VH-VL binders against q9nrl2r1430to1533. Designs and how they scored, part 217

Target 1, 104 residues: q9nrl2r1430to1533
Amino acid sequence: GGVHELSAFEQLVVELVRHDDSWPFLKLVSKIQVPDYYDIIKKPIALNIIREKVNKCEYKLASEFIDDIELMFSNCFEYNPRNTSEAKAGTRLQAFFHIQAQKL

## First folded at step 13 (VH-VL)

Design c94 (framework fv_nezutatug)
Fold by ESMFold2-Fast, scan of step 13:
Structure c94 (fold): chain C 104 residues (1-104), chain A 122 residues (1-122), chain B 107 residues (1-107)
Amino acid sequence: as target 1 above (104 residues)
Amino acid sequence: QVQLQESGPGLVKPSQTLSLTCTVSGYSISRGYYWHWIRQHPGKGLEWIGSIYHSGRTDYNPSLKSLVTISADTSKNQFSLKLSSVTAADTAVYYCARGPYRSWYHYGMDVWGQGTTVTVSS
Amino acid sequence: DIQMTQSPSSVSASVGDRVTITCKASQSISSYVAWYQQKPGKAPEPLIYDASSLQSGVPSRFSGSGSGTDFTLTISSLQPEDFATYYCQQSYSTPLTFGQGTKLEIK
């Protein structure tokens, strides 16, 4: 993508980071504190990595950006049972993302 | 309210396969949580056998080697334990439980079955 | 495997006493500790998760503390229904392991 698309992606990532429910997604899960996470989750990702990819112009299409965000939520729901605070935060943040992504 | 109930034969002969089933009510296993088997030998403490996640991922206690298989049937809302080549040392009360799961805020087994007594004897 | 060692193995106490049970992990496990109460002939009941979080429905006289390798379960004012065996359990890594148990006898 162009400069216009990069600006839109950056704005959306900033909105996600600032959302009250972003806390499970800000950085990669620690291998030291959660050793089995990487045995279960084969494509780990987090908002800090996605933001870095946006800043380096690595997303050529809006669909690629959306796919990475959806992977982040998919990983959350795969690792964390539905009744956890992480899964509940993920559900609310994903709904917020879907509304905002309509602008892309 | 979530409830777990163990079922299976109370008496198993040495060298046979022990088969137990845990029936879950009030919660669908396909919605999440890890589902565990724990046992308790007479007059002793608790020993973790293994767990299953609804995706089919299993973790087993290495001390039980290749003798353990845990499986889930989401259509029946059940998960099961098979322990092959049993000996008298496998005599115990067997419990099924929900949790623990790998999250930053919930690390305990929050719901347990009542337990089922299994005696291995000729 | 991570070894969980409880102390004491047994304790006798009177109603109203403050009782403390300790649990030591063989390596650092952050806050990945739960505590359970087991009464004779019954399944274990959860008391504490994440080292210090009280399970819903559990009386406030129960509390947990600690991080790393050293953990404690405290009963601030012992009641007759607290006669039981108490277990700590780590969920930091598989295999999940329990302490050997502490038997609490009420005087």
Scores: ipSAE 0.005, ipTM 0.566, lowest interface PAE 13.7, mean pLDDT 85

Design c95 (framework fv_nezutatug)
Fold by ESMFold2-Fast, scan of step 13:
Structure c95 (fold): chain C 104 residues (1-104), chain A 122 residues (1-122), chain B 107 residues (1-107)
Amino acid sequence: as target 1 above (104 residues)
Amino acid sequence: QVQLQESGPGLVKPSQTLSLTCTVSGYSISRGYYWHWIRQHPGKGLEWIGSIYHSGRTDYNPSLKSLVTISADTSKNQFSLKLSSVTAADTAVYYCARGPYRSWYHYGMDVWGQGTTVTVSS
Amino acid sequence: DIQMTQSPSSVSASVGDRVTITCKASQSISSYVAWYQQKPGKAPEPLIYDASSLQSGVPSRFSGSGSGTDFTLTISSLQPEDFATYYCQQADSFPLTFGQGTKLEIK
């Protein structure tokens, strides 16, 4: 949407990328290394893709941006069992996101 | 806690089929991971036999040719090894193990059964 | 097939020693190597995965390093319970292959 909205999305993505628990979310999962990921996850997404969408002004509403971030977490919890390092990192990063998203 | 337990006959005659089963508790095999069979000949190192991915895909050691079959029974939470036309060279301790959930993150076998000894003799 | 060669085949050491075991792959395997410890009559236990990541519950005296073709397992201060056989394993491609093992013996 507007300049104000774009700046807010950029700031939040930067904060997520810099968070200690961002490591499972920085880039798309390799199809070659994890053969079944794309059979299970129908809408793959990662922080680098979300950042690119912000840069291209593809988010018209804050809800669209929030939906893509939530999709990223949903994918994590669907693929990874609850007791994995990925799922635990996802839980902590999602909580951080929910606090920051209140500013949007 | 995830646990694996091998079972099957400890003595097999030459030319017969060796059949072993791995029973998994604490995790559903259909949900994730590679599930492996590994053997160890007396006084020797470890040899990978083959694996089944949770999707049902199997991969086998080419040195065992077409003699090996690995299958899964998700209703019993078990996976099994069949090795046909055995010889004395197949005498070994056989282990089942759980492999990486994601090949790029947990690239090792993190849970192993205790092993079962198989002797091929007449 | 990717061949994994360990050196030495055996090493004698004393409690408190720093012990280094090496593993060479016949071709580049990036960081796709795991290390295992096996005690007599027991199944192998995982120590290290992805070349340098410590398996949960493994003491911090164990560490792994390397990338490409050359990999190292280090025990910084050997304890009595560490006398065992150690194996490296590549998981870059099928068939999965193990090193021949390194037996760590009391000096």
Scores: ipSAE 0.000, ipTM 0.560, lowest interface PAE 15.7, mean pLDDT 85

Design c96 (framework fv_nezutatug)
Fold by ESMFold2-Fast, scan of step 13:
Structure c96 (fold): chain C 104 residues (1-104), chain A 122 residues (1-122), chain B 107 residues (1-107)
Amino acid sequence: as target 1 above (104 residues)
Amino acid sequence: QVQLQESGPGLVKPSQTLSLTCTVSGGSISRGYSWHWIRQHPGKGLEWIGSIYHSGRTDYNPSLKSLVTISADTSKNQFSLKLSSVTAADTAVYYCARGPYRSWYHYGMDVWGQGTTVTVSS
Amino acid sequence: DIQMTQSPSSVSASVGDRVTITCKASQSISSWVAWYQQKPGKAPEPLIYDASSLQSGVPSRFSGSGSGTDFTLTISSLQPEDFATYYCQQADSFPLTFGQGTKLEIK
């Protein structure tokens, strides 16, 4: 189908990056700090990768963009127990994302 | 096949520190699992003490948090429990167990040690 | 802390019987319940996780159900090796908490 408006995706990624709870999601998890992360998480992703995909016009549909953001949160909850600071940040940021995504 | 085995003294005096070790074989504690200590008082049910993750993060039962320390030695494939200032109320069978490596949302303990009996008595 | 209350505290049954054990959480825990079997002098063995998922190697006569606050463990046709104490455990929040146990005894 059609190409979604790029400025909407860019605005949403910028809002996520600026959110106080974005710190676990800004870039890929460090192999030095978390050596077994990549044995467990088969499709790693982070906000910097998503932003590059937006800039390269790789998202043809809003659903593709939303899927990548949801994968990022899914990976967080997959790896991190519910009571961790990472999981709590992820829960709050995901709720914020769901509100903002209604504007897409 | 992953197996867990508790070891430590069976008798501890009041006010001393209880020290137990769990030795893991057939799998590595440095992979993405959680590792737990649970105890069972004579004739009673199960009480969760705390856990350590492969990352080194620890979680403790709030009723015990000022008294308990859990640590891991990846070179020996062991994790350990220290419980300070013990009293007769700490008399129990102590178990170590493996919990899920992934999200909290799949949380059950799938491998258990056989348990070690600890008596706190003068 | 989330309290887990099991019913009954004990039950007497015969081989071939259908046995049901219930577990009630003091607040909603979604489906984050595990069930364990413990025989005298031995460590607990896992049976069920995520309320209804069977642990590998556990016989299909065991099943779990429930969500929110009310959970059930069912043994569809009791076997001699099933006489034991059963525990539920919530996995929703720290500290992890167990029910008080249900002792399943031979009639």
Scores: ipSAE 0.005, ipTM 0.565, lowest interface PAE 13.6, mean pLDDT 85

Design c97 (framework fv_nezutatug)
Fold by ESMFold2-Fast, scan of step 13:
Structure c97 (fold): chain C 104 residues (1-104), chain A 122 residues (1-122), chain B 107 residues (1-107)
Amino acid sequence: as target 1 above (104 residues)
Amino acid sequence: QVQLQESGPGLVKPSQTLSLTCTVSGYSISRGYYWHWIRQHPGKGLEWIGYIYHSGRTDYNPSLKSLVTISADTSKNQFSLKLSSVTAADTAVYYCARGPYRSWYHYGMDVWGQGTTVTVSS
Amino acid sequence: DIQMTQSPSSVSASVGDRVTITCKASQSISSYVAWYQQKPGKAPEPLIYDASSLQSGVPSRFSGSGSGTDFTLTISSLQPEDFATYYCQQSYSTPYTFGQGTKLEIK
């Protein structure tokens, strides 16, 4: 085989997943474990879902990709109060995303 | 700042319905906390009865065999417990408690009422 | 249901002692454990949440640790006001369950 090259979206998602502050965002919230999440959050999303959509070429525009990432952060800040470790992680990861997204 | 206070009759006859109310002050029950009922039998440990969440979602200890109903009155900032068909085994101190704020943090109950003693006796 | 088993059931200790209370879950519950202190005639007071986080206003001599199935509450230097019964509780799944309690006698 040949060398695999990731797209800009794939590279950015990989960087987000590897970031120390990604832990609240890696997977969808368990409906069994945290059912009130789904009473509050109407459009749940997580990095594993976004990465799958990137890998299947489901984002046709950069704006669609950016919208899903921003939805993920918006959900975090709506559910979690500002002084929680989740909200603090979200704030730092969102800042990292905004810097990296300048390349898109 | 946030305070919970249980109220209701201290004596209930066997086979009747036990009815208790928790009055919440300093915080709205319609905001993101779970609201619980817990009891403690004389000389024993703590037993979780159930919760209500502001969406109307409830969950109950299956050991109570569908005898329990928890409801909320947001206009009075109260939530209530009804336990039907009581027996002497339901004699306990009953507590109301708050927590967690949403499911994902403060995985415990941070504010408790002082407790109300209920005796089931003829 | 998830069973929470505390040990010891009772302990006698002197002021200034380090006391350790353990709590074992019948299945893995991640860090979804809280610890409470109950004094005679009073409601339980929260001490620890999320296995290791101190509740606001709780003295730093209290600490919690553990994940999965094995959890520990430690009091690093007992004070007279620490006479109480201590309970662990899981909130990983309903029904929420408590340990049977550990009674701490201070001499």
Scores: ipSAE 0.005, ipTM 0.606, lowest interface PAE 9.9, mean pLDDT 87

Design c98 (framework fv_nezutatug)
Fold by ESMFold2-Fast, scan of step 13:
Structure c98 (fold): chain C 104 residues (1-104), chain A 122 residues (1-122), chain B 107 residues (1-107)
Amino acid sequence: as target 1 above (104 residues)
Amino acid sequence: QVQLQESGPGLVKPSQTLSLTCTVSGYSISRGYYWHWIRQHPGKGLEWIGSIYHSGRTYYNPSLKSLVTISADTSKNQFSLKLSSVTAADTAVYYCARGPYRSWYHYGMDVWGQGTTVTVSS
Amino acid sequence: DIQMTQSPSSVSASVGDRVTITCKASQSISSYVAWYQQKPGKAPEPLIYDASSLQSGVPSRFSGSGSGTDFTLTISSLQPEDFATYYCQQSYSTPYTFGQGTKLEIK
């Protein structure tokens, strides 16, 4: 991975953040307000964390970046039942991600 | 569309228990939102009383301590506030509200009832 | 408990003016701030969540900014229907706390 790949990751994270369905994914859940989340989700992650990792050049391969985004969606579907607005937003955003990730 | 409506006595006597109910329509109360009670004293700002989550977990304003109880009746799609040992200082407009959903605590309260006026006097 | 302090307590303005209301938290609360508008005799209406995200249906002349301890609500071109009281609220920690309110009144 080089500067070219890091620039592509940054662009894709920005597109995800700006997407109408990004609202469940912008930031980590507060353990104070929703303590049961961390009993269920063992590897919490959010777009702000992924963007920070991109900016710090922590992704060496496209597969590492893709794995973190997929973990984010996996967490959403594990915690949220399929008929929730969160799971529906996650489904649409994941489909958008899969199309955009083909460019990586 | 989700709607909330407060109901209960408009007049309560000092030392008695204030009991208010919030009826929710267009959404199931037992799903992933917090449900809140907020009050506003005449001519003053907003004061958060407490909230309940679908699991039965409650959060109360420490300033109200043991005086407040919030409960939910999922069969009626309602949640209720009981405030014991009321005084004239509890005279206020009482609102119920929804939000945030589960892990999106940063979303604030997105749906409010119209409010119900409660006067505490003999 | 986290104290939320609004400035000013009241502001007089004219239609078309740019109005700025500030809110200060007693400790860092990241972006866990919502803003509400309340008209006399009515329930509060949500305007902004997560410090800067516009609530669905709210006019684009409203915007929020800030993080940490200092937050701002801006109305870019005041309309007659905007004369109301505005409240900030933190959702970082319970108890949830509101600012004391800022009354926006006709100059």
Scores: ipSAE 0.000, ipTM 0.567, lowest interface PAE 14.8, mean pLDDT 86

Design c99 (framework fv_nezutatug)
Fold by ESMFold2-Fast, scan of step 13:
Structure c99 (fold): chain C 104 residues (1-104), chain A 122 residues (1-122), chain B 107 residues (1-107)
Amino acid sequence: as target 1 above (104 residues)
Amino acid sequence: QVQLQESGPGLVKPSQTLSLTCTVSGYSISRGYYWHWIRQHPGKGLEWIGSIYHSGRTEYNPSLKSLVTISADTSKNQFSLKLSSVTAADTAVYYCARGPYRSWYHYGMDVWGQGTTVTVSS
Amino acid sequence: DIQMTQSPSSVSASVGDRVTITCKASQSISSYVAWYQQKPGKAPEPLIYDASSLQSGVPSRFSGSGSGTDFTLTISSLQPEDFATYYCQQSYSTPYTFGQGTKLEIK
């Protein structure tokens, strides 16, 4: 899409980053600290990577942006057992995202 | 081998903060594993208090969340529990433990400290 | 939030007996169950992890089985040093929870 869509993506990423529940998603999981993460998660992603893609105008459609955000949440739920702090944060942040994504 | 040892005061007054430290030897906390605090009230079963990963991320039992702080000092290879506003109900043996590694291969706590007895009394 | 219920609360047995202790989760927890042995005045010692995997150094007379909601710890040919309290624990989700314990006593 257009300039309008790109500015909307930047606004939404900033809101996600500022959200209290963003802490599990800010940066990629460390392979040194959690070596089995990359054996399980085939397509790692985080908010800093998504924000860089927005800034470089790599998302041409809202669906591409939404797919990357949803991948981030899917990775969280696949790796982290249900009811962990990470999974609970992911559930709340994903709900917030779904509401905000209606504006895209 | 890996060993854990609890230390702290044996007697704490009501309304004060209980502070306990777990010293880890034979394994570096910064290499991984979640590190846990568990307690056991006299004559009763085991209650999980919370855990920490060396990055500083913590998980707390919701029943205790507003009262509990767990922290790690990787330079000393220690992690600590602070329990605020204690009452007689906090009288227990407190244990520290290791596990799981956040791995699909091991889901239990495989190394435990010997435990330290804490009495809350005036 | 996940409740672990052990049965029986106590059992009396003799050396050489086969003893079974059961543990039931209030919801499905796959194989995320560990078993511990605790002797008076001592810390719990791990026996079984991942429902059926024997902890290193634990005698082969101990075994675990089960998945989902129903789990069993078995001691074949009970020895004098096995008289203790046994606990199951789930690590499927936080807060991690333990069963209430089963006291194994001399008959």
Scores: ipSAE 0.000, ipTM 0.547, lowest interface PAE 15.5, mean pLDDT 85

Design d1 (framework fv_erenumab)
Fold by ESMFold2-Fast, scan of step 13:
Parts: C-alpha cells; sequence; structure tokens
Structure d1 (fold): chain C 104 residues (1-104), chain A 122 residues (1-122), chain B 110 residues (1-110)
C-alpha cells in the first residue's frame, strides 16, 4: 500500500509533544483539579486540541497555527507566575518552538 | 470547614532547632501550594517559604536558606517547617497558609492558620 | 526596608473613603498578581483581594483593588470602626524567587 506523509504542522506538534517540557500543555487543564483556571483563561487550548485541528486541516496559513501555539504559551504565563515549574517549562518549550517554527 | 492548625512552637535557645507542623482539613491538601509566613512582635508580615502541591518545587527567603527546610506529607495532610540554627531574629508568630490556586505556588494565600509562637532567647 | 513600599499609616472618618498605595517594580507587581490582606489586632491575616482586583466570598464590595504598572492600591469606602487594622499588599518577586509583602499600613478610623 500507500504511505502516510505528515504535514509540517503535524511534524512540529509531534516534536513539541515529545519534548520534556510539554507536560503542562499536553491536554486541557482539568476543571475538577484546577477549577479557577477557566475563570482566568478565556481561550483555553492545548497540544491535543492543536493536533486535532491540524488533522482536520483547519489551519490555512502558518500564521494561524503559530497563533494557536502562542496562545497556549500566553495562557501559561497569564495563569502561572514566572518562577513556577509550569512557567519555566513554558519558557523553555516556547524557545524550542521558535527555533522549529523557522521551518514553516 | 476549611482549616489550618499550627503546632510545635515554643521557647528555645539560640543555635537550637524546632519543627513546626500544620494540620490541614476541609480541602484536598495535595492539590495546593503551601506557605509559611512569620511576623515578629510588633512588626509586619515576612514570607518564609513555599512548597508546591507535590513537593517538587520549594522556595525560601535568603535569610533562612541552609537553616530552614519546608516539607509536606500529603498522606497525612500535614505541612512542616524544620528550623535549624535558630537566631534571636527568628522570634515570631509562624503562620501556615494555603495558596489560592491548585498546583501553582506563586499566588496569594486564602486560608491562614491562627499561628504558633516561636521565641528564641537566652 | 521591605521590597514593596506602603505608607506606614492612614486615617479617615467613619463613612469616608480611603486608599492605601503599594509600590514595587517590574520583577514583582509589574509581572505578577497582587493580593491584599487585612489583619485585625491579635488575629491571623485575612485575604481581602486576590488576582489584583477580585474579592473572595464574604468580602464586601466596599473593598476594591487595582493595579497599574508597578503599583497597586486598595480602596475602602464607607469606612467603619471595624475596618481599623493593618493592611498588607503581597506578590511574587521573580528576581528573588520569593513572595514579598509590603511593610504594612495601619488604618485608624477616627
Amino acid sequence: as target 1 above (104 residues)
Amino acid sequence: QVQLVESGGGVVQPGRSLRLSCAASGFTFSRYGMHWVRQAPGKGLEWVAVISSEGSNKYSVDSVKGRFTISRDNSKNTLFLQMNSLRAEDTAVYYCAKGTRFYSSGYGMDVWGQGTTVTVSS
Amino acid sequence: QSVLTQPPSVSAAPGQKVTISCSGSSSNIGNNYVSWYQQLPGTAPKLLIYDNNKRPSGIPDRFSGSKSGTSTTLGITGLQTGDEADYYCGTWDSSLSAHVFGGGTKLTVL
């Protein structure tokens, strides 16, 4: 048969998911575990949601994909003070993303 | 009923040690960052230390680094402060306090204990 | 001195409005959420304001908070004698990796 060719967006999401600092971003924050999160963060997003959007071909431009990734980091820094483990992971993963995004 | 109760304070000589405990009830202790805050007689609030919900991250003020250790036992719903090499300047009421957010240690404190008094003197 | 600066005292008459200021820097107030605490004589502190301007359940709307740049203010309207207390601002300081409090402001209701 045929072979599946991953898009550039899918390849980048896979690299983000596999990064050691992806743990705060893999899934939407749980309302049962962090009930105040959704009072503060109005546009929640996570890597599993972004990957689903990639798989459904919902990104027409690289800028739309980049905007969703940046929203994810922006939410992290809005909810978590700069010296928390979540914010530190976000800072490192965002730097990694900026390097990888040059391929888009 | 959400409650924090401190214990372990007392009068000690300089250079000695004390361990403070804070018993938590009425909330899921393992999901919140916990703080120690002290207040010297007639003085303002001074933050001492924080520990994240799982115990993986700890921060303290420079004046107590190497002398004080914050820890927690989530199975017992208890927060601890081990205080070594005590100095007269450590004399204060010590409060334990719950962080306002799940997991994050960097926010304000919404539940406070009534405090336990530590007096370091000859 | 404390990292965050507050006036040591303020006073006002019953029924009046008072504001308590708290000034810091970009590493603390500028970058992080601010909380305000009330401490009545002989009691533990009580949270009045969190996340710059939000009130916990049970705090009357006479208490308000605001943040602008590296400064924050606590507003109290309709002052009553029971408001006589010490008030503290507090926030995380990113450069110190520590939570910091203001020096406290004693409110006297004359």
Scores: ipSAE 0.007, ipTM 0.649, lowest interface PAE 8.8, mean pLDDT 88

Design d10 (framework fv_erenumab)
Fold by ESMFold2-Fast, scan of step 13:
Structure d10 (fold): chain C 104 residues (1-104), chain A 122 residues (1-122), chain B 110 residues (1-110)
Amino acid sequence: as target 1 above (104 residues)
Amino acid sequence: QVQLVESGGGVVQPGRSLRLSCAASGFTFSRYGMHWVRQAPGKGLEWVAVISSEGSNKYSVDSVKGRFTISRDNSKNTLFLQMNSLRAEDTAVYYCAKGTRYYSSGYGMDVWGQGTTVTVSS
Amino acid sequence: QSVLTQPPSVSAAPGQKVTISCSGSSSNIGNNYVSWYQQLPGTAPKLLIYDNNKRPSGIPDRFSGSKSGTSTTLGITGLQTGDEADYYCGTWDSSLSAHVFGGGTKLTVL
């Protein structure tokens, strides 16, 4: 833990949220709009949930934070065909995340 | 190698029941939505029902609600349509079709079976 | 009766181009992905276009799709006699919670 370590996670989440390709990841997928999502994705997560976990000091290690972000991208690629706007946005945002995560 | 094979069609009297089956091979059946589509003699395509990849969500056309039930067995790679209280207007070729996506809405059907014929007559 | 409206027939000569229209509303074409299907006599339908404008593997680039507002169009160039078939548009209707097909368009190449 520690405040300074969690501040680094908050900074990275803010950078991800502000990225042009964050739109598929800002909030949990709606079951009303996408009824089959939760049939396929058993561990749903989104940037708003990850940010709340950071604020509640639920990440004890950088690896735990990184695992949740990677789960978010894995869910995207599992659910969305590779030629979709969602999958393309996910690919670009994941590359951005990998560069930024080197600072953790 | 990707294939769907329907069975269970036949000639039945009004008010009777039939159960259609669709055997899937060559793809990961449990990851795709599955549809039943019918076509009456000389008429166009009419969508009947869809079931989500894990079976949690089901939708059907209003004219068959309460009479037809779509179901799937992912362990056997098989889709079913239970057809009760059959009417003359249910006479059609019934096609099994695989969705292009994982879910029921907003996608096409990329793999089709050859169809099984249901005739409801006295 | 169909929720999506297509012309009942179109015709053109070999080598020519045709477009087949399909009109709906905001609850179907306006908000959802559109697909197009070809049905040769006595056969099952075959997917030509999905996600408005994408072709499955094995579909020649003579077939194209487009969507604008609440309408969609199938384009076929370099017409061949083997293209004589019924063509259907299809999509999800959010207000009906159902997939809907157009009434079909018979293409004659003569």
Scores: ipSAE 0.000, ipTM 0.574, lowest interface PAE 14.8, mean pLDDT 86

Design d11 (framework fv_erenumab)
Fold by ESMFold2-Fast, scan of step 13:
Structure d11 (fold): chain C 104 residues (1-104), chain A 122 residues (1-122), chain B 110 residues (1-110)
Amino acid sequence: as target 1 above (104 residues)
Amino acid sequence: QVQLVESGGGVVQPGRSLRLSCAASGFTFSRYGMHWVRQAPGKGLEWVAVISSEGSNKYSVDSVKGRFTISRDNSKNTLFLQMNSLRAEDTAVYYCAKGTRWYSSGYGMDVWGQGTTVTVSS
Amino acid sequence: QSVLTQPPSVSAAPGQKVTISCSGSSSNIGNNYVSWYQQLPGTAPKLLIYDNNKRPSGIPDRFSGSKSGTSTTLGITGLQTGDEADYYCGTWDSSLSAHVFGGGTKLTVL
């Protein structure tokens, strides 16, 4: 990707972080507080990690960036039952992401 | 049991090549970033290279760029370091290490192999 | 020279407390999680602390980590002769796109 794509990635991550439903996704789940999480979730990821990867230019294609965001949502739905506040937040934030990602 | 076993070290003349291997077992290899770290005799730890979980991203220390290539084969649970144009300064014990995260810039290394020795001398 | 600065050595008696410092910059310790490693003579490194202050399973609570600004500290209480080792801090450096280690600190228990 180009400069426009890299700038768009940072802009989108900032919008996700600022969204009301970002709270389950801001940082990695603590192994101390939720010890079974890492037995179930094999590729943990969070917005702070994705933002760091954007800043370090680790995404060569828009699809790689989109895949990481989708992995984050997939992890949420795999670990959290659909009726939880985490899963509901994830559903709304993912819908927001899909609309914004059309700009990429 | 989670473990890493390095192989492929040896004594080699300057300008020659070696390929190091690291066999992983006891964890889902394809889910983690993997590192090579070296230590010259009597010296400290020096990070060499990292590869992300799926191999899409790689980074290496500037002194080995163009000479060393990190790669992985997730179907065989094996990490590699191809070392070309070896110099006396590359003499070290080479450790493979499992990252605590799946991505290249991830923080820390929680599982280490016992190391394999590379000696570059004429 | 190492990007992260540690004292070359530290010493204390059995049962005492020691702290080992590690100083960096905003591109490494300042914006990234830090890990600490123990290397006993003739062995591979062992992770003691990750994510600034977390211990892996099997690491006793005598070992602790902390981070403040661009510096991090490893604390060891109740020193034992088996703690004689080299200790290394490490983190990612965003400006170098590389993982960096401190130069190492040799702990002598005497």
Scores: ipSAE 0.006, ipTM 0.585, lowest interface PAE 14.5, mean pLDDT 88

Design d12 (framework fv_erenumab)
Fold by ESMFold2-Fast, scan of step 13:
Structure d12 (fold): chain C 104 residues (1-104), chain A 122 residues (1-122), chain B 110 residues (1-110)
Amino acid sequence: as target 1 above (104 residues)
Amino acid sequence: QVQLVESGGGVVQPGRSLRLSCAASGFTFSRYGMHWVRQAPGKGLEWVAVISSEGSNKYSVDSVKGRFTISRDNSKNTLFLQMNSLRAEDTAVYYCAKGTRLYSSGYGMDVWGQGTTVTVSS
Amino acid sequence: QSVLTQPPSVSAAPGQKVTISCSGSSSNIGNNYVSWYQQLPGTAPKLLIYDNNKRPSGIPDRFSGSKSGTSTTLGITGLQTGDEADYYCGTWDSSLSAHVFGGGTKLTVL
């Protein structure tokens, strides 16, 4: 619960985008490059979509913002085996997010 | 298995205090918001309080503000409700419940304990 | 009394369909996700629907939720005697900074 603060969400998304481990998450996975992704992942999301939602003030609760970020990580771990560079990047970025999200 | 077990209920006189506990197991307790919900005999559900995963945010229903305090000990996977200045209208079964979403107080509660009974009478 | 309004009771025969309504305002149902709970006599509540229309694992598809504006509904098809229970809607209220429940609806299977 609580009131959403646009500046806090903006800062957190910017920090996630700038993080070295953000590369798997910057934009939607390409159907051309990864053809089976959309057969497995039914609710695709990426940082560029989340950033746009923040800029349009679409998050009414911090929980909605956190839910979208967690969906992004959940998709990563569902599609990518644990030993992949994508999953390892996701694990590190998710840990970073959890520390930053304590401020929301 | 995921479960919540409440304890600490009993019969007390008006003006006294009780502390309820809720022991959590089978999930990462420190990552979820936790709620207390009560139900008076023959009445509907009444939400009492919530605490965020890290304990930094707390909200409670107006009728218990200043009397009840929600807290948690993540190292012991335990949720608490300290109830002071008890009144007859606080008589109810008290349930603890887990929020559906990581790191927030959430909207839904997906895991519930069996409840502990608090009776305030003289 | 209750911030969210539900009918106090509904009834239908086995195999029939029933719909339970829940009405609120912009500060609660209008702007926030809704959950529905089932409470069988003498038991703790059980989550039936979350995020307006999603079912937890183990909840049969006979149960459905929908939300439109400041109202939400729970639909139950193929009614069974074991569905006799109290049903509650619930959501966050942004103006109260509190979670609110409807007053509950008693479902009787005749």
Scores: ipSAE 0.000, ipTM 0.570, lowest interface PAE 16.1, mean pLDDT 86

